# VHH binders against DNA primase DnaG (dnaG): the designs that were tried, part 2

Target 1, 371 residues: DNA primase DnaG (dnaG), of Nanoarchaeum equitans (q74mb1)
Amino acid sequence: MAKFAPVQYKYIIKAEFEIDGIVDREDIIGAIFGQTEGLLGMELDLRELQKQGKLGRIEVEYKRVGNKTIGTITIPTSLKAVETSLIAAAIETVDRVGPAKARFRVKEIVDVRSSKREYIRNRAKELFVQLLSKTAPDIEELRRELEEAYYSKQLIEYGEEKLPAGPLVEKSDEIILVEGRADVVNLVKHGILNVLGMNGINIPKSVVELSKRKKVTLFIDGDRGGELVLRNLLAAGADIDYVAVAPPGREVEELTNKEILKALKSKIPLEQYIKNLRISINNDENKEKYKELLSKVFDTKKAIVFDEQFNIIDEKPLEEIDKLPSAYGIAIDKILDNETYAKIKGKYQLILALDSNVNAQERVITLKDIQ

## First folded at step 9 (VHH; from C1 with G54S)

Design D1
Fold by ESMFold2, look of step 10:
Structure D1 (fold): chain B 371 residues (1-371), chain A 122 residues (1-122)
Amino acid sequence: as target 1 above (371 residues)
Amino acid sequence: EVQLVESGGGVVQPGGSLRLSCAASGFSFSSYYLYWYRQAAGIERELIASITRSGETYYVDSVKGRFTISRDNSENTMYLQMNSLRAEDTGLYYCAAKSYTYGKNPQLYEYWGQGTLVTVSS
C-alpha cells in the first residue's frame, strides 16, 4: 500500500515574521502547528491537512538581527481560496515561538496559475489576429508553443547542471523525478510544483545527491524507454523510493491532469517494480531471440550486430567492435564495461551482453535477465 | 521543586578568565532555551548571552568574542566561559531557563537562579 501524495498546489501562502529572540527553526514550525491547533476545527487542522497532502511542507527562511529572528514562511496548499485564506488568517494569530514573543503577517497568497493568465489572454489575442492575416499554421502546434513559453518561465534551475525544476523542488521533502524539460513543464502546468527533470544529460550528480536526501518518485513513460531511465539511475547510485508509470503508450509530457493524478496515486515501491519487470521479460515474445543471439556469441570473443528482425548483419572480434556498423542491436561476448560501452555508445538501441557494470542509455539485456 | 544554581563567580584581575556554571534540578534543560543575564550596580538586568535547544547562540556586542555560552543537557548544566574580563563586566550574573508549551495548559515556564557575583578589579 503506497503512500498517496499527489502534490497539485493551487496557492502559496507567504508570511513574514519577527521574533523577539534567537530561536530554533523547528520551534518556528512547531509554533505554527501548536498555536493554530483547534482554531479552525478538525476539517482545517494544519497537521491533518499536511497528512492528507492538502498542505505542503512549511518552509522557513530567516536571518538573525541582533537578538531578533526575522524571516518568511512559505506554505503551499491545494485547498480552495476560502480555506486557504482562513489558514493564512490563523497563522497571523501566532504570537509566540518558543519562549519568545512573535508577530506574523501574511504578505500575500500567490495563485500558482492565475497571476500570468492575463498575459496569456492578451498574447493569444495578438497571435490569433496574426494567424487571421495569413494562411494558418497548425493551431495545435501554436497552442503548444504558447504554453511552453508561458510555463517554461515558471521553472527554476536546479544544481550546477541547471536542471529544469518546479519552484518547490528544494522546499519539498518529496520530489517527482522526470526525464526531461517537457515533462517538467507539463507537470507544472497541472499544478505539480515539486518536480525535477534531468534535461537529457547522463544521470546528473545533483540528481543522485538529491535522491539521497529526499523521497523520490520516478515518473516514467509507459513504454520500454522508461526502463532505461530507471536502470541508468540505479547504476549511478540514485536512491529511488517509488515508480509511477504513464498509461501504456503515453509519455509523461502529454498526460492530462487526471492521468497524472492517477499515475502518481498508483505509484509502487521500487523493489516491486523491478520484480514486475523481470516477470515481464520472461514473458517477452522476443525472449528466445535474445537467447539465440547470446548463445551464438557466447565464448567466441566476438560481437554480432543485428537488425530489428533479429537477422545478423555483421560480426567482428571484440577488438574490432568499433568497426561494426550501427544497427538495431548488438550482442557481445563479454561483460559490458566502460571501455566497451564508449566504443558502441549511441550506435544501437539494444545491447545483449553476458553481464553489465555500465550505466548505459540503451536497453541492456544480460544472461541474468533472461534466466 | 525546580531550582537553578549558579556557581563559579569570584574576584579576578582585568584580562583574566572565569567559568560560570548553572545547574538545574527538578527539571531537564533539554526542552529549554537558556540565558545568561548580568546586573551591574545602577543598571537594569540585561541579557548578555543565550543558547537555543539546538545550540544556536546570541551575544550582546560588549561580550562577543570574549564570552562563550554552552550547554550540556546530560549534566543539566549551562556554562559561560568569560575571557579577557574587563572592569565593566563586574556584576551579578543570573542564569535563566525558558520554555513555552502549547498543549492542554498553554504556559510560559520561566526559571531564574539567585545570581553569582563576578568582580573584576586590580
Scores: ipSAE 0.676, ipTM 0.907, lowest interface PAE 1.3, mean pLDDT 84
Fold by ESMFold2 at other seeds, look of step 11:
Structure D1 (fold): chain B 371 residues (1-371), chain A 122 residues (1-122)
Amino acid sequence: as target 1 above (371 residues)
Amino acid sequence: EVQLVESGGGVVQPGGSLRLSCAASGFSFSSYYLYWYRQAAGIERELIASITRSGETYYVDSVKGRFTISRDNSENTMYLQMNSLRAEDTGLYYCAAKSYTYGKNPQLYEYWGQGTLVTVSS
């Protein structure tokens, strides 16, 4: 009365095949047994070895390409290396599967014990890091540093400025533009490969040139810094198509995969983003300052230029508006039209006017907006 | 005595349909891979469809989506449903059955029918 315990395999034979026709899986297995029958003697007969539990179940994977069947077989064995090698060689003599011609080639023989040691080594490292990360924030910082180093090797350099980029930035018709290297690394880590970084708020020439050739989504942080990046890009003449914004108080470099995907799916056209900024003026802390500046220019036929603290820097008649210096903002005593905008485009971040007939790239606030 | 007999050929207009049959006697289809071949005038016989013992099918691109091969092992018969026929489908249609035996004296068995003519013309 004999009963086999579960066999412990030592080797796995992996072989490839190509068959000139479509065939059933059972005929692939049948060909292996049938064409090796008697070839290696009774000691190494494959049917007998399987009955004894010394060969495991033969696994077959294949696909059909036209009138051909191409695939692999996997044969576990508890035999020693020499016997396993003899069986592998015998499999290469199989030249027919069902009515179709076939070719078999052994790709490798895998040592199962070596694979187990490698798994144990890798898994133990993971569990150790996991344990320390839950109780030791310093180890979590080290983990982040190692991940950054790994993914930074996947980046390419773009343009004369050698900007950090994902590997698909040149091939893609659409790109995702982010502020810096850390953002690029985080997006590449999460599978976003058509990404380009820049020098923070210093806008590279290569970015402006690229923006005119490709569709660009600017992916910005959810704070004041993100809006400044957009304004500087527009001032430099970049052609931005969409804006995606990180959650409030979050930076692109810290986002999870879920947050990245949601932000990118929620991107909006640049024109709509600018419109939304205008609508939020009612909650703007500086609303009274806008009113004061517009009141000062009202019915004067002048324009005034002011700094970030809303202090007046210079003032000139509207006829001389092109002679005013660049600054944070300008207030004008007229409706912003195409002629006037052409004279001030790119010189200011904020435009205060009586009304607007243009879709300016800068933030425009009118009397209607603040009344 | 092993025989394969095709039937169902004839004359049909473009866009029409025909159903070919191949009936076997003297052996069971269950052990065989089954095939339809076509031979047009001046052209070598070409495989157009096949079906394995378990029912997996292959079609050449020129007939894919228009022709359907099937087998009925209990009736020992194979079929070819031919839809949306074109003038280029004109020719002799042959059925074939193939089986391979392993062992000490391996042998390929293949049997062919006599062909049935399909003519697609206006």
Scores: ipSAE 0.633, ipTM 0.896, lowest interface PAE 1.5, mean pLDDT 83
Fold by ESMFold2 at other seeds, look of step 9:
Structure D1 (fold): chain B 371 residues (1-371), chain A 122 residues (1-122)
Amino acid sequence: as target 1 above (371 residues)
Amino acid sequence: EVQLVESGGGVVQPGGSLRLSCAASGFSFSSYYLYWYRQAAGIERELIASITRSGETYYVDSVKGRFTISRDNSENTMYLQMNSLRAEDTGLYYCAAKSYTYGKNPQLYEYWGQGTLVTVSS
């Protein structure tokens, strides 16, 4: 499998300059490096980027008009659009070449591989004006602001099912998968642009196929609904790599920027998430009571309802399950199916069954869950 | 001690020639852009010629073709050969050296000579 690829340039920065004097070509290049040094931090330092192959050779073309040097600079980069626009804006801060005063202006940023060059060029110019007019309080925060301003207007439709998605879903190697449109909007508003939503309970075919080509992080609420979504995805054959969980009591669609970033940074491999679910059931102080009740109902063809103290309130044959009173919980001697669930929906907080084929709103504990 | 000293000025007839020199002490010309300025009576000091670190030259139109700027880094000296002198070339000629450093404390280094008088008259 191809795990490595050569880096190709993605953008070309084209800038114009006017210098109030006759200068050497080497000093034009030296001024660009010298006056941007330390401005964008070490990870975006132009000398380091060039050493890493992420910034190409700076090409300079100029002519002399009287006591002025006028020309252009061309800089290829393999960086993403946001970082490229930051580099471009930093070049405009260059105000001296050697001893001469200078003015640099970015003319355009050209997308080497995309039919979207005009959009990127115009938008990058708008964003760099903001950089020129503001101090950089934090480069990570500034990057998020640029992405939000760029992508908040560009929610797209993905696949035959026209799923709600952020604009980077197709281009990113990693995808954040969320349940619905409201989640997508919230993540895009907070700068998470490689997000894909599912529309409703059915698992879209496009999601399953995408999961086989890209790394997928499922970002779910921390309740039972999230667990069911994961089970349905796995049953449909989706290849989920990581799980991120919203804070207790919170839904993905309502999270703040801080909560989103914390949850995504705390993602765990799918296998570990499943293991944690099994441990949580095993640590339930009432686990032995669940076993006792399931044992009492096993092979009896009956259902038993019980209170919060696990005292049996009533017992009836499965055929009369709809005649049982509402209670804290019910234990049934069968696989929970749609027909049975329709008869007991909303009457209990806890359902104990041999197995389950349904997405119940109540907590369901099966024999598999009770080791 | 940093100093620029011009020499070679004097009185010359129209059509004559002079060679001005600018010698540096206390620093090396090799990192500097070098300049000749001229100040006529009642007029602001004007740039007339410059030479880059690598030897690229500029001349104002009024002296182009008549004046030649040059530098000798081994002698730490700059020259201005002035040919076909005219009355309008009369003035005080100043040598300047400029360099700019980047980094945490960016700074323009700029040194000037005292001037050498050139008089073109009868």
Scores: ipSAE 0.670, ipTM 0.903, lowest interface PAE 1.4, mean pLDDT 83

Design D1
Fold by ESMFold2, fold request of step 12:
Structure D1 (fold): chain B 371 residues (1-371), chain A 122 residues (1-122)
Amino acid sequence: as target 1 above (371 residues)
Amino acid sequence: EVQLVESGGGVVQPGGSLRLSCAASGFSFSSYYLYWYRQAAGIERELIASITRSGETYYVDSVKGRFTISRDNSENTMYLQMNSLRAEDTGLYYCAAKSYTYGKNPQLYEYWGQGTLVTVSS
């Protein structure tokens, strides 16, 4: 049966909106029809045009950020350019959705035929990059550099420290906090716009102040560096509400869209994250040996080196720590600081200490870690 | 006659629970967005929870996880279940209903109750 012909759309109106409240999807669509009623005359009434098949279904995509709803609408039209432009302009007059104030702005009117050419061009670029990345791993740094240059234009600077940030940091009640610029770029690349970077391990004053007035999710790498960042933030007085963790061994800056969304959906309250860390150490099969070694060194002002079976190889006063041989591990009766770490760096795989204020490359277990 | 009447306020100990109700007369909640606001002494009235016509909810961070807003359109009543109450929750609690009409005479309809006092003290 050939009594239904496909409607050929000529243009697609794409508009963005920001609404000062949470609203139902149907009220967004209702506001577009209701607030444009009578503006364009009966020949361009949006309800009538939709009934006539000249205006397609209004598609709405949005997310809630605090007490705000932000998103986009897409309206296909088979009308000519002049009528399409008039409808697009009328949509920009919508200033209320339900009881909430709203702002609409038309981003573009897309010519359907031109969109096909753009798709082909963009897809060809993607396939080319895939070919390079599969057979030329050294080019991965070049690819990242090009992507950073491409997406860095979307970043803003936050605070006196000029921290890298996504464009929604100021407006959002919720902030995703990451270690550095590369992390911010990757999250913005994947549509996460309420993100703030800290320039690495440095704990900026602006971050601490912001954390006291906004809800903060710390998104850390899945290694020891990420845990150190959390400890330093807490020591500086930052108010962290949630923690999201990259997959083990992965860095936030390298995550795919799926991995980012999964990690953010799996965020947990800070208190629960800290509890989980304590449980993980409690399940370590060598936990009792760590306790024994730390107990032996506690309040002795000594350091003890040990082998893979946790047998003591040598011990010396802390003042002579640099004279101890390389071994599997070392236990020390002090807080691991930069001076001490400089003397033992690279000599051991495991460091047991009373506490730590350094970012060691080796595994560090402290008294707090083993309770 | 259009009226919103809050009820269920009272004195509770910290950690206790209280359920507020807001009943409407003269209009139907079904076409309205519903809100709970809180006003502590010397502080501007603040939005603490809202619920859309379809039942989607928003909570301010200070009450999230402790308070639950709900609506029963058939009884023309909105509720606020308040758990794990703190001294900071003390104040007057107002319900509000808001709706917007379009057309040649657009109008925001906004109704407020008189408030119900919640006191959290040991």
Scores: ipSAE 0.661, ipTM 0.903, lowest interface PAE 1.4, mean pLDDT 83
Fold by ESMFold2 at other seeds, fold request of step 12:
Structure D1 (fold): chain B 371 residues (1-371), chain A 122 residues (1-122)
Amino acid sequence: as target 1 above (371 residues)
Amino acid sequence: EVQLVESGGGVVQPGGSLRLSCAASGFSFSSYYLYWYRQAAGIERELIASITRSGETYYVDSVKGRFTISRDNSENTMYLQMNSLRAEDTGLYYCAAKSYTYGKNPQLYEYWGQGTLVTVSS
């Protein structure tokens, strides 16, 4: 195929010819220059335009068919459209090549910039597809959806609950337990194949049974949701050996390969994780205020609601706890049970109680937590 | 003063060979396209072979593979080697030289020989 014209040319004249005889290539080119000499004046003289670099090299392709020479010429030009058209018309007046009669006809005048625009369009599409494969914030959601669909087909179903799992969960003697399907897909995408999901906050019986047979690392989000998952697992009797935690405020399903590996490498024994949680409560700057409020309700059979400055807003007997206003927190003179929690659920951000046998969505601090 | 003279014609048996020559005087072949034409009795001259200034050749199908056109610019002579001759090759053979000059006064220069007879018979 022909070489692309350089950026300095604007148009390519393409003309066809038929010559009544065999002729030398040199004479085809010579006829074009010779028979157009003087036709368009000095400013559009083809030989002069070539010297100025405004007219490129004339390329000739032809074949011989009997006693005829048939072919095409291409002439690059940096001239404007009007001047290019005048030159093209002049070429059509060439009626002899050597001693043979000839006919030239302009087939087309190609706009070089249109060819470059087509290349740019096609290359931009390729680069856009490449960006879908990389981290690009503006298109990241679509990329995630497409990858999730692809890697979801690589998962297996585990147990009667049909839990999402990586393909090596049954073969491995240790597993990584995560909250849900999106977490499983992300870990499998990054090469972690011994992973099992719980499909939400429900604690599947298959997970509890598996935890008693295999070494389990619980990989949780770096927020309160992750702590609730752990609490629910322990309450259901699961045997968790290690805990890995996503960076603060991050979810396991959104982590990069580096973040996943770092979190798993930094896993700690469950016992140590629980101790760290209790130490964190003991270092809370409001610990003495919690103790003060709990002391005020102790043995009173009352509940006290308080604001963010720990000022008492209202107090009522425990049997009237549902009549207390919503506030920052509530302190109660009893063990937090399901009956009491149903009456205060969603009204407070902090619950202070003597003890708790409820997995509340709110933060719960008990006398044991403070001591 | 300008002439083309053919030579080498004669009588030959079918399957035989002849070599025709066309010699120029008064001008140089080097700037010309050269041609051999054949005229059988009662019909118009027909082109049978040609050769360009650079040596590219054309042959009509009836002689292709049997005839060879060549030029010797140093001797100012063109040749037609005719092999495997057939009765249908009988006729007068003419050489021609043609050139076209561009420029202020464009002109076709065209010269013809007088012909040389080739007879292919038993």
Scores: ipSAE 0.668, ipTM 0.907, lowest interface PAE 1.3, mean pLDDT 83
Fold by ESMFold2 at other seeds, fold request of step 12:
Structure D1 (fold): chain B 371 residues (1-371), chain A 122 residues (1-122)
Amino acid sequence: as target 1 above (371 residues)
Amino acid sequence: EVQLVESGGGVVQPGGSLRLSCAASGFSFSSYYLYWYRQAAGIERELIASITRSGETYYVDSVKGRFTISRDNSENTMYLQMNSLRAEDTGLYYCAAKSYTYGKNPQLYEYWGQGTLVTVSS
C-alpha cells in the first residue's frame, strides 16, 4: 500500500471529569458528541471533524468511586491552536452523561511539537469565561474574537501615544504603516511583524519622527478614505517612501494572506501613486461639466447647487450659502476654508471650489484638479 | 402510559431472602439505567443499587455482598435478590428507570414505581 498523507496531530486535549453515577464508557463518549453538537457550527462539529480525520480517537480512562465515575479523556487533534481551544471549551460545557450529572474540566492542551504553546491553554481558559458571559455568540464572530485576542498578545506599544505595533518595529529598517489596531492585528496574524498602526490618532508625532528614520510603506484601504490618510500624513511632514493599496472595496484589516502579500509586492513609490491619482481625475467622464460649473461661478461671488444631471437647482450669494438646499453638488466662487465648510458640511456629495485648504469628508474638485 | 410496578415484598425473618421484581409497561428497559432505592422510616430515600445499560452494577456499602441487582431486557423486568436480610433493611423499596436524550430538546426521562414494602422481623 502507498503512503497516504498521514494525520499529524498538533495538539492533545486532556480533560478530567466527575460523574454523579455509574455509567457505561460508551455513554461518556456519546455525551461529548451529543452535548457539543451544533455548538460550534458545521465546520467545527466533532462528528464531522472525526470523519475528516482531524480529530483522533477519544480515549477514556476512569475508575468507580462509590456512586461516582471519575476519570480523564484524551483527544488528539490536527486543528490549529484557536480551533483546538474552541473544542476544549465546548467539552467543558458537557454537564450530563446518560442520566447522571457531570462536570468536565480541561486540564491542559499539550503541544505535540512544542511546549511554547502553553500560552494557548491559558488564554483559552480566560476566553472561556468571556464566552459564558456573552451568550453563545455567532461562531464566526467567536473565531475572529479568539484570533484577535491571541495575536493581540504579540503586539507591543510604540511611542508616547502607545500605538499598536508588531514586535519587530524597532529592529526593522523598513516599516509598514497602517491606519489602526485591527490592521496591525491582521498583518501580525499573517506574519508581517514590522507594522505600526496610528490607533485612530489623526497623525501621531511618533509616526512622523519614525518616518524620517526608517523606510515607510503606507498600506491603505482600497477606497477614497485611503487618499485622505496619505494627504494628512504628508501635511504633517511624514516621509512616506511607498504606498500599497488594498484591492478595490477591501479594507486592510480584512485581507487574506495572499491579498496582503500581493499588495505589498505591488507597492509603488509615493510620487507614482500621486501621479496616478491625478490622471484618474482627468479621466473622469464629467470633468468638462466640472469645468463648466466652475466657470459659471467664477468671479460672481456666488454659490450654485446642482443635481446629478448637472442642472442648476439654486443660486445665492456666498454670504447666503447656508440658505442653499441640499443637493448632489455645490460650486463656490472661493477657496474652501473652514468657515465655509462648516456651513455646507453634509449637504452635498461633491464640492467644486477655486482651491481648498480644508480636508473635507465630501469629494472636493478644484481648478488645479481639472487642469 | 408509562408504568413501573414492583412486586415481591413481604415479611421475612432476619437472615432470610426475598426477590423483588420491577416490571415496566409502556416503554422498554433496554435504553434505560435502572435503580433500586430504599426508604426507611424517618430517612430520605437512598439509592441502594444500580445497573447500567451494559450490566455494570453499583451497591451501597450496607448491602454489598448481600444484594444482587439484575435486569432482563427481553422480559422488561429488573430484579433485586436480597439475601441475609437484617432488621435495618426494613423499608419501602422503589424501582426507577432513567434515560437522557441530547437532541434539539434535551431532557431527562425518569420513571418511578409506587414501592413495595419489605419488613424484616422475628
Scores: ipSAE 0.677, ipTM 0.907, lowest interface PAE 1.3, mean pLDDT 83

